# VHH binders against Protein HEAT-INDUCED TAS1 TARGET 1 (HTT1): the designs that were tried, part 11

Target 1, 277 residues: Protein HEAT-INDUCED TAS1 TARGET 1 (HTT1), of Arabidopsis thaliana (Mouse-ear cress) (q8lfw5)
Amino acid sequence: MESLLECFAITDGKCHPDCLKANNEQEDYDACQSAALVAVSLISSARVIFKIDSKYTEYSPQYLVDNVGKEEVEGEMDQPSCQYTVGNLLSYLVENVWTKKEVRQREMDQQRREFTVKDCFEFAFKKGLPRNGHWAHVGCIFPVPPFACQIPRVPMKGEVIEAANVSEALKLGMQQPAAARLHLFSPEFDLVGEGIYDGPSGNETRYVGLRDVLMVEAEKIKGETVFTVQICYKKKTSFVKVSTRSMILPLNGDDESQVTEPACLLVDFCIPRFSIN

## First folded at step 22 (VHH)

Design bb2 (from aa5 with G54E)
Fold by ESMFold2 at other seeds, fold request of step 23:
Structure bb2 (fold): chain B 277 residues (1-277), chain A 122 residues (1-122)
Amino acid sequence: as target 1 above (277 residues)
Amino acid sequence: EVKLVESGGGLVQPGGSLRLSCAASGFTFSDYAMGWYRQTPGKQRDLVADITSEGYTKYEDSVEGRFTISRDNTKNTVYLQMNSLKPEDTAVYYCAKGRGYFSWRPEAFDSWGQGTQVTVSS
């Protein structure tokens, strides 16, 4: 019923206070949240760029966190408790939200799942995504209600397009913002400031890992192609210029490592390419 | 020393056509996205269309289907073919140089020419 959706939506898109408190207390990097946030940002951007959405529409990253990689159980959707009714909503609210039932077990479980931005795009093309206001409040720190299968999702049709090299990545970026992953080295990344991040450079370099980023600009600086990426790192969102030179990266600085093939600091470029129909 | 010189503006009847040209110099043309902005008196400049060096284009909603941006990288020139002109299209049109190959951020263009007047009589 549309009136039930409006009940959730009257919170103007903000999470429940307990969800906000739990999120503020989350200190560690969460690869699943990172991938989901990048994915919905790129989906929203592409849909407005190609005029599929008439205005920028936010989709739920929490829906992706809750559902990517999970198996669907046949027949579970047939149960009366899964119907989107006033009675089922009120029962959920009484049992889970108004009595402040904790979701700690599910939260810890989610922090150990692994999926990529590509996985998020493929999921979205198969299952669609709800708008942010329709999902984020329902499943933030409380259990996903049994009737969640009935929450409206925007169907999405398309495919994931990947780039094998910098030249292909440049052409993807000319069409729309693209996802990528960035090899992070400490302390170099923390010290880049307004300059170009060019990876390992000092005696005390250590590899931090891969981070999901949005590729949003490209320019030529002194003969080299440089991408600007948006990254959220240590709770701070910023734009960083990244070298595209191929180089030997010390991805494991404390073992008898094999010779690493030359690689770029940015890898795994992809975009969601939407179909018109 | 970036230089952008627009031409092709003028007076035209509603429903008519004009073709704007922009001669560019002082930079490696094929390394940059190019665009057209327009400005009505008393308003900010608004993006009309842009084009990457590989030919990917974007258009403002009000001109899509009527205007066509194109470029010739061998002549360092950007064009705007304007068809089915309306009185609302009356403005000064500016050729613009992008910051690089592409940008999806605010302020994606950093240089403009002097502009060429387009007037569609009503």
Scores: ipSAE 0.773, ipTM 0.894, lowest interface PAE 0.5, mean pLDDT 80
Fold by ESMFold2 at other seeds, look of step 22:
Structure bb2 (fold): chain B 277 residues (1-277), chain A 122 residues (1-122)
Amino acid sequence: as target 1 above (277 residues)
Amino acid sequence: EVKLVESGGGLVQPGGSLRLSCAASGFTFSDYAMGWYRQTPGKQRDLVADITSEGYTKYEDSVEGRFTISRDNTKNTVYLQMNSLKPEDTAVYYCAKGRGYFSWRPEAFDSWGQGTQVTVSS
């Protein structure tokens, strides 16, 4: 059966042209995809840092995209088509890989739901995660196979640790890279360059939304703590320095629309903390 | 200017101990992670241990349990206590200053001292 799982790996790095066109024609932001990518990066990093994995091991973000937030239905796992068998693998490959290559964009979009990085960690602790090679390509190009629930998963035990403020977030970041969400404003974010992103600056500001980020660095610049985050935005992955000051944020659009209570640009800091048991 | 001055190196027999010190000046010591690197002939400098301003430490696998990094922010000094020394620990040891409180990016340390020789041989 291991050899047949490698049939999915044949498509590794060779996504179907229709999937490539769909990805190119929409905004790079996808809440489910970005949360899953951040989550698996942090899980892989933490497991190496705390020596749970002996080397960096990639886990499947697509498994998270396909399964987080879905309720389990009673008896679904026992159906003949859901069994992890050579026959079911071959039938899936014939129907979806070898003879049926087009996947409508609507079907791909219907498989996606809203969830957070924290939701991904909780799911991973509850259900475990398959390695990327075992799942990475099934949901991108092809419908999820009926036997997907029985593909092997690495069990993971732990809890989510959150930070309530900058001081706590700094302590999390000293132990491992951390997840956060960034309040993104246009055009300020597009114009930051090598400077410090300080959020909204006037009437021309528009709120774009929250974006999942990896907090990877912290330093003190002219008396203030500044975090460096890795973010993927408009198809570009970059590192951006972000102010940690509390400020009034206009979250509902134009600058005159604002929250009356101070907030930080970076929120929802968390890390996965693994346990041995 | 950033200045890092290592001391405490020398010749010891296998199983012996040494304590390295690094006096730091030219920057606000408590705002930076500090570390120790070592370099053997023909190889690049490798991180041995580091410590954040709040005392979180990391060690390479080969020294964990034998080496202890510590710091004294009142004296602007970082230390490396090396116990159970092995011939493989022979190297020039360098004190290093980080870019800030922490970094998980490549080249997290950007300044080094002149180094102190540690030689473990019988």
Scores: ipSAE 0.738, ipTM 0.869, lowest interface PAE 0.5, mean pLDDT 79
Fold by ESMFold2, look of step 22:
Structure bb2 (fold): chain B 277 residues (1-277), chain A 122 residues (1-122)
Amino acid sequence: as target 1 above (277 residues)
Amino acid sequence: EVKLVESGGGLVQPGGSLRLSCAASGFTFSDYAMGWYRQTPGKQRDLVADITSEGYTKYEDSVEGRFTISRDNTKNTVYLQMNSLKPEDTAVYYCAKGRGYFSWRPEAFDSWGQGTQVTVSS
């Protein structure tokens, strides 16, 4: 198995031309990719912060994209097709690398599933995570080979800790970076620059949706608690200061009762809390 | 006007102990993380330890188990208890104020004191 792992590691950091083409054709936002990226970033950070990893270790977001939400088959690891062999590798190459573009695109699109950062943490605690170099581009535009189940995964034990409000979220953030979801409004978010994102500001506001973010900083500005989040939006990663006050959010643009209920721009705070031993 | 005043440095034998203090003024102390940095000649300042407003602590690997950071919000003071001192701990130690309640970003500290010399030698 080490030769297989070395083969995947050699391709680490180099996109296959078809993966690069598919990425360029991909929409700006992919919820599964977003959640997986935030989750592995937090797992890597927490494991270093709590001295579980001796150095910052990158885990595979692609493994999460490929596997979260799929049913586990009892005994799958022991099946002949799951074994690393020259025969299984050749079968994978013949069947998948030489397939037509249309088939490969459809299979990649069908691997995209909706899941949250919390789902990613729970999956990682149950199944562990491979290192990024070991599971990088395997599931890009090619189907994941069956013997990929033999790729070693770092076992992880822990639980997801959630915060019900800003005060609880602040205390979680003091211990480690936290995940959250941000209500995005256009054009306000595009215009925030170095200021504080306050959400909708008038009649011309359009609700874009929720985006996964990393809460990495908190400060008091003019008597108000303000969180700084790292967000990837329109393929640009940036830090944005976000208001924590409750407000009425026009989420659907009609008279549904949900648009009249106060909410914060940042919701669904959570962290992965690892068990020692 | 943010002001940070370190004290408690000095000369000590290997294996000895010192306690550094940092008196803070000019800001609401309980709203900010605090830290200690150290610097040897020709090197960059390195973070030694930090502590959030609620008392959560982090330590650089080489000092963990030997140094303890603490704070007293009623006295606007942060401390660094240094035990089992080694010659490698010889440096100027700086008290630092964070940007807010916490930061996991680079350059999380934006204000420093004048420093206090710690020398560990036979």
Scores: ipSAE 0.753, ipTM 0.876, lowest interface PAE 0.5, mean pLDDT 80
Fold by ESMFold2 at other seeds, last read:
Structure bb2 (fold): chain B 277 residues (1-277), chain A 122 residues (1-122)
Amino acid sequence: as target 1 above (277 residues)
Amino acid sequence: EVKLVESGGGLVQPGGSLRLSCAASGFTFSDYAMGWYRQTPGKQRDLVADITSEGYTKYEDSVEGRFTISRDNTKNTVYLQMNSLKPEDTAVYYCAKGRGYFSWRPEAFDSWGQGTQVTVSS
């Protein structure tokens, strides 16, 4: 069994050329990939902070991309093709990795479902996660193998803790890094530089959407709480200071009257709280 | 002007205890995480323990269970209770001020005091 695991691990970090090409042709933003990357980063961080892992351990974001949102069918795991055997692994590799079967890309795209960082945490607590390298890039342009459910995973026990407001989010961030989503407006976000991102500011503003971020710092500036978040936007990872001021956000383009209630630029704060007992 | 003044260091036998104190001024104490670093000759300063304004604490592995960090926001003071001291704990201990309420980025602490010597020997 360790031999089979090492065969799968050989593809770790050695992504298939077609997978590298597909990733380079990927659109500027993929919500599922973004959520998975933020989720594994926070899981790895929390597990080291609370000494569940003895050192920083990377978990597979691709496993989350491939599996979150899928329902298990009772009895499906008992089918011969779903068993984690040498024969099934070799058949999968021959058909999907070594033969460059083009039909596989369309099926993979159809299987993707929209999910959030919270969904990733809940999945991880329910199903566990493989370490990075144990679930290599097999699924990035290939169909998820039928025996994927039997690949070794680190079990994880805990719950998702959410914050309803800035004050609660601040207390979560004092314990561990937190996930959030940021309302992005153009051109304001592109122009923030070293300043504080304060959202929409004029007639030329356009709502880009929500983006997953890592909340990593908080400070008081001129009497107001300001969070620093790590964000990947337009293929550039950066740290941005974000205002926590409540405001009316024009989320629906020409119909600004649809946003009636004040909201903050950062929403959907959550952390993965692991059980230690 | 940020000012951090450590006290409570000294010479202690192995197995003994010391309590370090750090009086802070020049900033709004309750808006900042606080910490203790230590430095042995020829080595970099290492974080020993830190504490947020809400009382959340973290400890280096080698001191967990033996050292306790605490703070009194009404007195602008942070403490390090050091029990079961070992010769390996011999170092200069520095009080540190964080950059804000919390930081998970490198260089999370930006100001230090002058340090207080702790020596554990028989």
Scores: ipSAE 0.777, ipTM 0.894, lowest interface PAE 0.5, mean pLDDT 80

Design bb3 (from aa5 with F109Y)
Fold by ESMFold2, fold request of step 23:
Structure bb3 (fold): chain B 277 residues (1-277), chain A 122 residues (1-122)
Amino acid sequence: as target 1 above (277 residues)
Amino acid sequence: EVKLVESGGGLVQPGGSLRLSCAASGFTFSDYAMGWYRQTPGKQRDLVADITSGGYTKYEDSVEGRFTISRDNTKNTVYLQMNSLKPEDTAVYYCAKGRGYFSWRPEAYDSWGQGTQVTVSS
């Protein structure tokens, strides 16, 4: 238990330093990379918690970024160029890594595709995941190597379990860390410090958007349930306490007619539930 | 104001069993995860087992299958049933209170009892 808790503390899920996320001056947030990083963290955690892996095993977020949402081409993996061989690896490296300009452009094109943490879990249950050492050999990869289907992958069987409300989310979180998405408002989120993030607070509030988070703790503070989430925001990974109260969220700025129904700051709770059989 | 009182320790032969109890007061017991730690002389306290507010349990590898943590929210009590005891289980056992319903973060426990001695020897 102590080693699992320490593993959460040291992991940040960062990609290769030369990857698009590190070098992208145009966007601070990449939804696909965010979803993939959260997904592999939760898969690794669940597999240790349920004794499927004997120790914390890192799985490749880049494999998810490269492959989630793509159509299968029947028979393609039978081609000689699709085999996982030294020759094919070297050809891929020459074509895609050692010509670094094309690598960066390919990463940008790939990262425009959108998928969620739930999509990542469903993909992992369908296709399995390689360990990070097996796929992270060249860092962020695009285009997907022809031999991707041949890279050793850990099979994973299970289903995605979702929570519809705070009570259900609490029960999921007691079993394993859970994924969620957080409605972010500026400057309130930047100013929360050690307090409880309770969303929009005034005239100068700006909606930033949804961010993938890991729900890792829950407590009662002054009679109210408060979740603690791990979030990566502005390149900093931190833990933030989040209010679970329903409230009216100004998601479109001054468009009050579009946001009349109460919502929570945390939404889209889910976990990867592995099957024993 | 938090008070945790352990009981049930003692001397037992290898292969024997003991049941530890921890009576809790000074907080709303059902809102908190609870745990058992143990400490051998010269070493840090190590988590043995814990149980969330909702009853989900975790165990240190060396005690899995031999120890069972449980709680009774009507009696504000957490238990550790220890079976198939080994000499290396000899330690002071401490009851611990968590910060909330559950935590997957480091240092999830913030309050401790006085401890109860468990000695396993032939």
Scores: ipSAE 0.738, ipTM 0.870, lowest interface PAE 0.5, mean pLDDT 79
Fold by ESMFold2, fold request of step 23:
Structure bb3 (fold): chain B 277 residues (1-277), chain A 122 residues (1-122)
Amino acid sequence: as target 1 above (277 residues)
Amino acid sequence: EVKLVESGGGLVQPGGSLRLSCAASGFTFSDYAMGWYRQTPGKQRDLVADITSGGYTKYEDSVEGRFTISRDNTKNTVYLQMNSLKPEDTAVYYCAKGRGYFSWRPEAYDSWGQGTQVTVSS
């Protein structure tokens, strides 16, 4: 089975040009990848902080992208096609290499699933995660092979802890980095620089949507709590200070739909709290 | 101006104990994480322990179980209780002020005192 693992290793980390093109053109794919990347970063960080891992260990975000949100088929691991064998590998390669055009057409017609960082944590606690590099990137433009369920995973025990408000989020952040989602407005976000992102500033604002972020710092500025988040936006990773004030957010960009309660720019705070002994 | 003044260092035998203190002024102490770093000649300062504004603590592996960081917000003071001292603990110890309530970013601490020498020798 070593030659089979070498095949995965040879393709690891190098994408075919069609995969690079597809990845750059798929907006929903970027959103799912964002949630998975935030999730594995927080899992790796928490496991080192609480000394569950003796050193920083990278886990596979691609495994989360490929598997979160899918129904578990009863008896799936018992099926012959799920076994890690030469025959199953050959069947996978023949089907996907030989029928590449047909597979790409079916993927284009398929409805894309959505998942959150919280979904990723829950999945990791249920299924465990493989280390980075153990989950080959065979699913770039191909379906996940049936025998993938046999790839080793690190089991993980814990629970997702959420925060309902800024005070609770502050307490979570003191223990470990936390996930959150940021309401992003243009052009205000692009203009924030080293200042504090305050969200919409008037008639010229446009709602871009929610983005997954890592909350990594908190401070008091002029009597108010300000969180610093790490965000990847337009392929650039940066740290941004974000206001925690409640405000009316123009999510549709029109006054007719502003019958809403005040909200914060940062929402959906959560952490993966691992069991320790 | 932020001012951090360490005290309590000195010479001690292996197995002994010392308690370091850091008096802080020039900022609202209770709003900030605090820490202790140490440095041996020719090396960079390394974090020994820190404590968030809310009292959550972290320790480097080599001191966990032997050192205890604590804070007294009424006295604007952070402490490092050092027990079971070893020759490897010999260093200059620096009190450090964080950027805010907590930080997980690189360079989370932005101000230091002048340091206090701890020497563990038989």
Scores: ipSAE 0.741, ipTM 0.875, lowest interface PAE 0.5, mean pLDDT 79
Fold by ESMFold2, look of step 22:
Structure bb3 (fold): chain B 277 residues (1-277), chain A 122 residues (1-122)
Amino acid sequence: as target 1 above (277 residues)
Amino acid sequence: EVKLVESGGGLVQPGGSLRLSCAASGFTFSDYAMGWYRQTPGKQRDLVADITSGGYTKYEDSVEGRFTISRDNTKNTVYLQMNSLKPEDTAVYYCAKGRGYFSWRPEAYDSWGQGTQVTVSS
């Protein structure tokens, strides 16, 4: 109701510049999709680096989005509707492609689950992953077809290795690219450009949240370790240098009675470590 | 300024060995990944081997098991031990400096020396 009144006010009157600017800068964020994309990128990279795949092989992020967190139903793979056949594929497409995407996108948003890059790695080690061409064909925004359990998957064996601090993360990054999550603050992140992102500045800082990133580089700048991460934010993929200083982060920003432990802007470092049998 | 000076190249018979050295100056050597590239006439420089600041090594498939990269941070020197040399290894070998401790980005190595010729011929 209040949103309706605001819509009429915007149509008839003036909007505050800060409110208009904030709306234009909003990101269409999906945490599950973000985690899945980072996870498959690191899996593909690690498998080439450690010579498990002879060439760079793309695995399906959509398979992760559709299946992480779901329990298997016994006997499902033996049922006729679960068989990966031309008929079942066509039936799925007919039932699901004639529905408008806008309605399905809203349903997908309402049905999404929360999972992390670590969850994706653990799932991949347990269940394997299909190559991107196999799953992407049937599972983009559409509901998971019943015969998805029959789609070929590459078995994967390994473990998730985590880093507790910057020093450990640096050592992991020397072996392969790593996943991490970045605390984003506005407007500081939007203004970093080619500089080093130092997080909140104490001015009118707003906490945006955590974002999954690929940690791909580390260097020493003026005596301090700086990580470079790849991030997709506001539909733009970029490389950003990030400070590794420990600091008090104003995650809700307003309550002076709240006390938090010092933390870094980058947290939750992990890599997929494959077995090399 | 960054300065990389290669040495140890020469003419060697197939199956022989050479050890390349690269003396580095103008930067804090221990903070940077180092590598060896090679180039044949008319082709791009290709990474042969590299070593992170922390000592993790990586090799091109065609040289793995035959070449060994190492570093001595007290001498600011990176080495390439080349064993079981083949005529296909004939090239100019360049020492390279990385972007920092490590990099997985494109153009991970951005500086290199003048090169040293390695020729493997009977």
Scores: ipSAE 0.745, ipTM 0.875, lowest interface PAE 0.5, mean pLDDT 79
Fold by ESMFold2 at other seeds, fold request of step 23:
Structure bb3 (fold): chain B 277 residues (1-277), chain A 122 residues (1-122)
Amino acid sequence: as target 1 above (277 residues)
Amino acid sequence: EVKLVESGGGLVQPGGSLRLSCAASGFTFSDYAMGWYRQTPGKQRDLVADITSGGYTKYEDSVEGRFTISRDNTKNTVYLQMNSLKPEDTAVYYCAKGRGYFSWRPEAYDSWGQGTQVTVSS
């Protein structure tokens, strides 16, 4: 079955031509893909840091994209078509890979669903994750195979630890990389370069939204704590230094700015803390 | 200017112990992670152990259980206690300064000392 998983994995990420074209014309951002990629990176990192995995092991972000947030239906996976067999794999491929338009629409509908990195961690602790390459999925135009319940998953036990403030976030980051979400403003973010991203700077600022990031470094610059995050934005992965100063953020980009409670540019810090038995 | 001065190296028999010290100056020591690297002739420097500004430690597998990194912020000094030394521990040991409180990035350490020789032989 390893050979069958490898054959399925060879088609992993291979979208239908119409889906590839649509992805090239869509916005830079896919919230589900973003959260899943950050989550598996942090899980892999934490597991090697705390020596649960003996070497860096990649887990499947696509499994998270396909399964997080979906209500589990009792008994649905007991039917013969849900068994992990060569015949069921081939039937799935015939029925779903070579059917164009309807399959593409099902995958597009899934991409509109939102979940967070925290949701991904909680899912992983509940259900486990397959290793990357063991969960084969043919692009964004095909549904999850019915036999998915029998694909091997690495069990994971732990809890999500969150930080309420910069001091707590700093302590989490000293133990392992952490997830966070960044309030992104244009054009300030595009212009930051090697400097410190300070958020909005004037009336010409437009709020882009929240982006999932990996908090990977912290330092003191001119008496202030500054976090460095890894972010994928406009298909480019980069490291950006971010201010931890509280400020009033104009989050309603198309609306007149209203007085709001002071907030930080980085919010929702969390890590996956694995149980050690 | 950042200055890191290692001391405490020397010749020791297998099974013996040494304690390395690194005196730091030119920066606010308590704000930075510190580490120890070692280098065998003809090879790249390898991280042996590090310690965040908050005291969290990490060790290479081959030294875990035998080596202990620690820091004294009142003396601006980081230490490496090396016990149960083996001939393969023979190397030049370098003290390293991190980029800040902690870093998980490539190139996490940006400054090194001159090194101190540790030789484990009978």
Scores: ipSAE 0.742, ipTM 0.872, lowest interface PAE 0.5, mean pLDDT 79

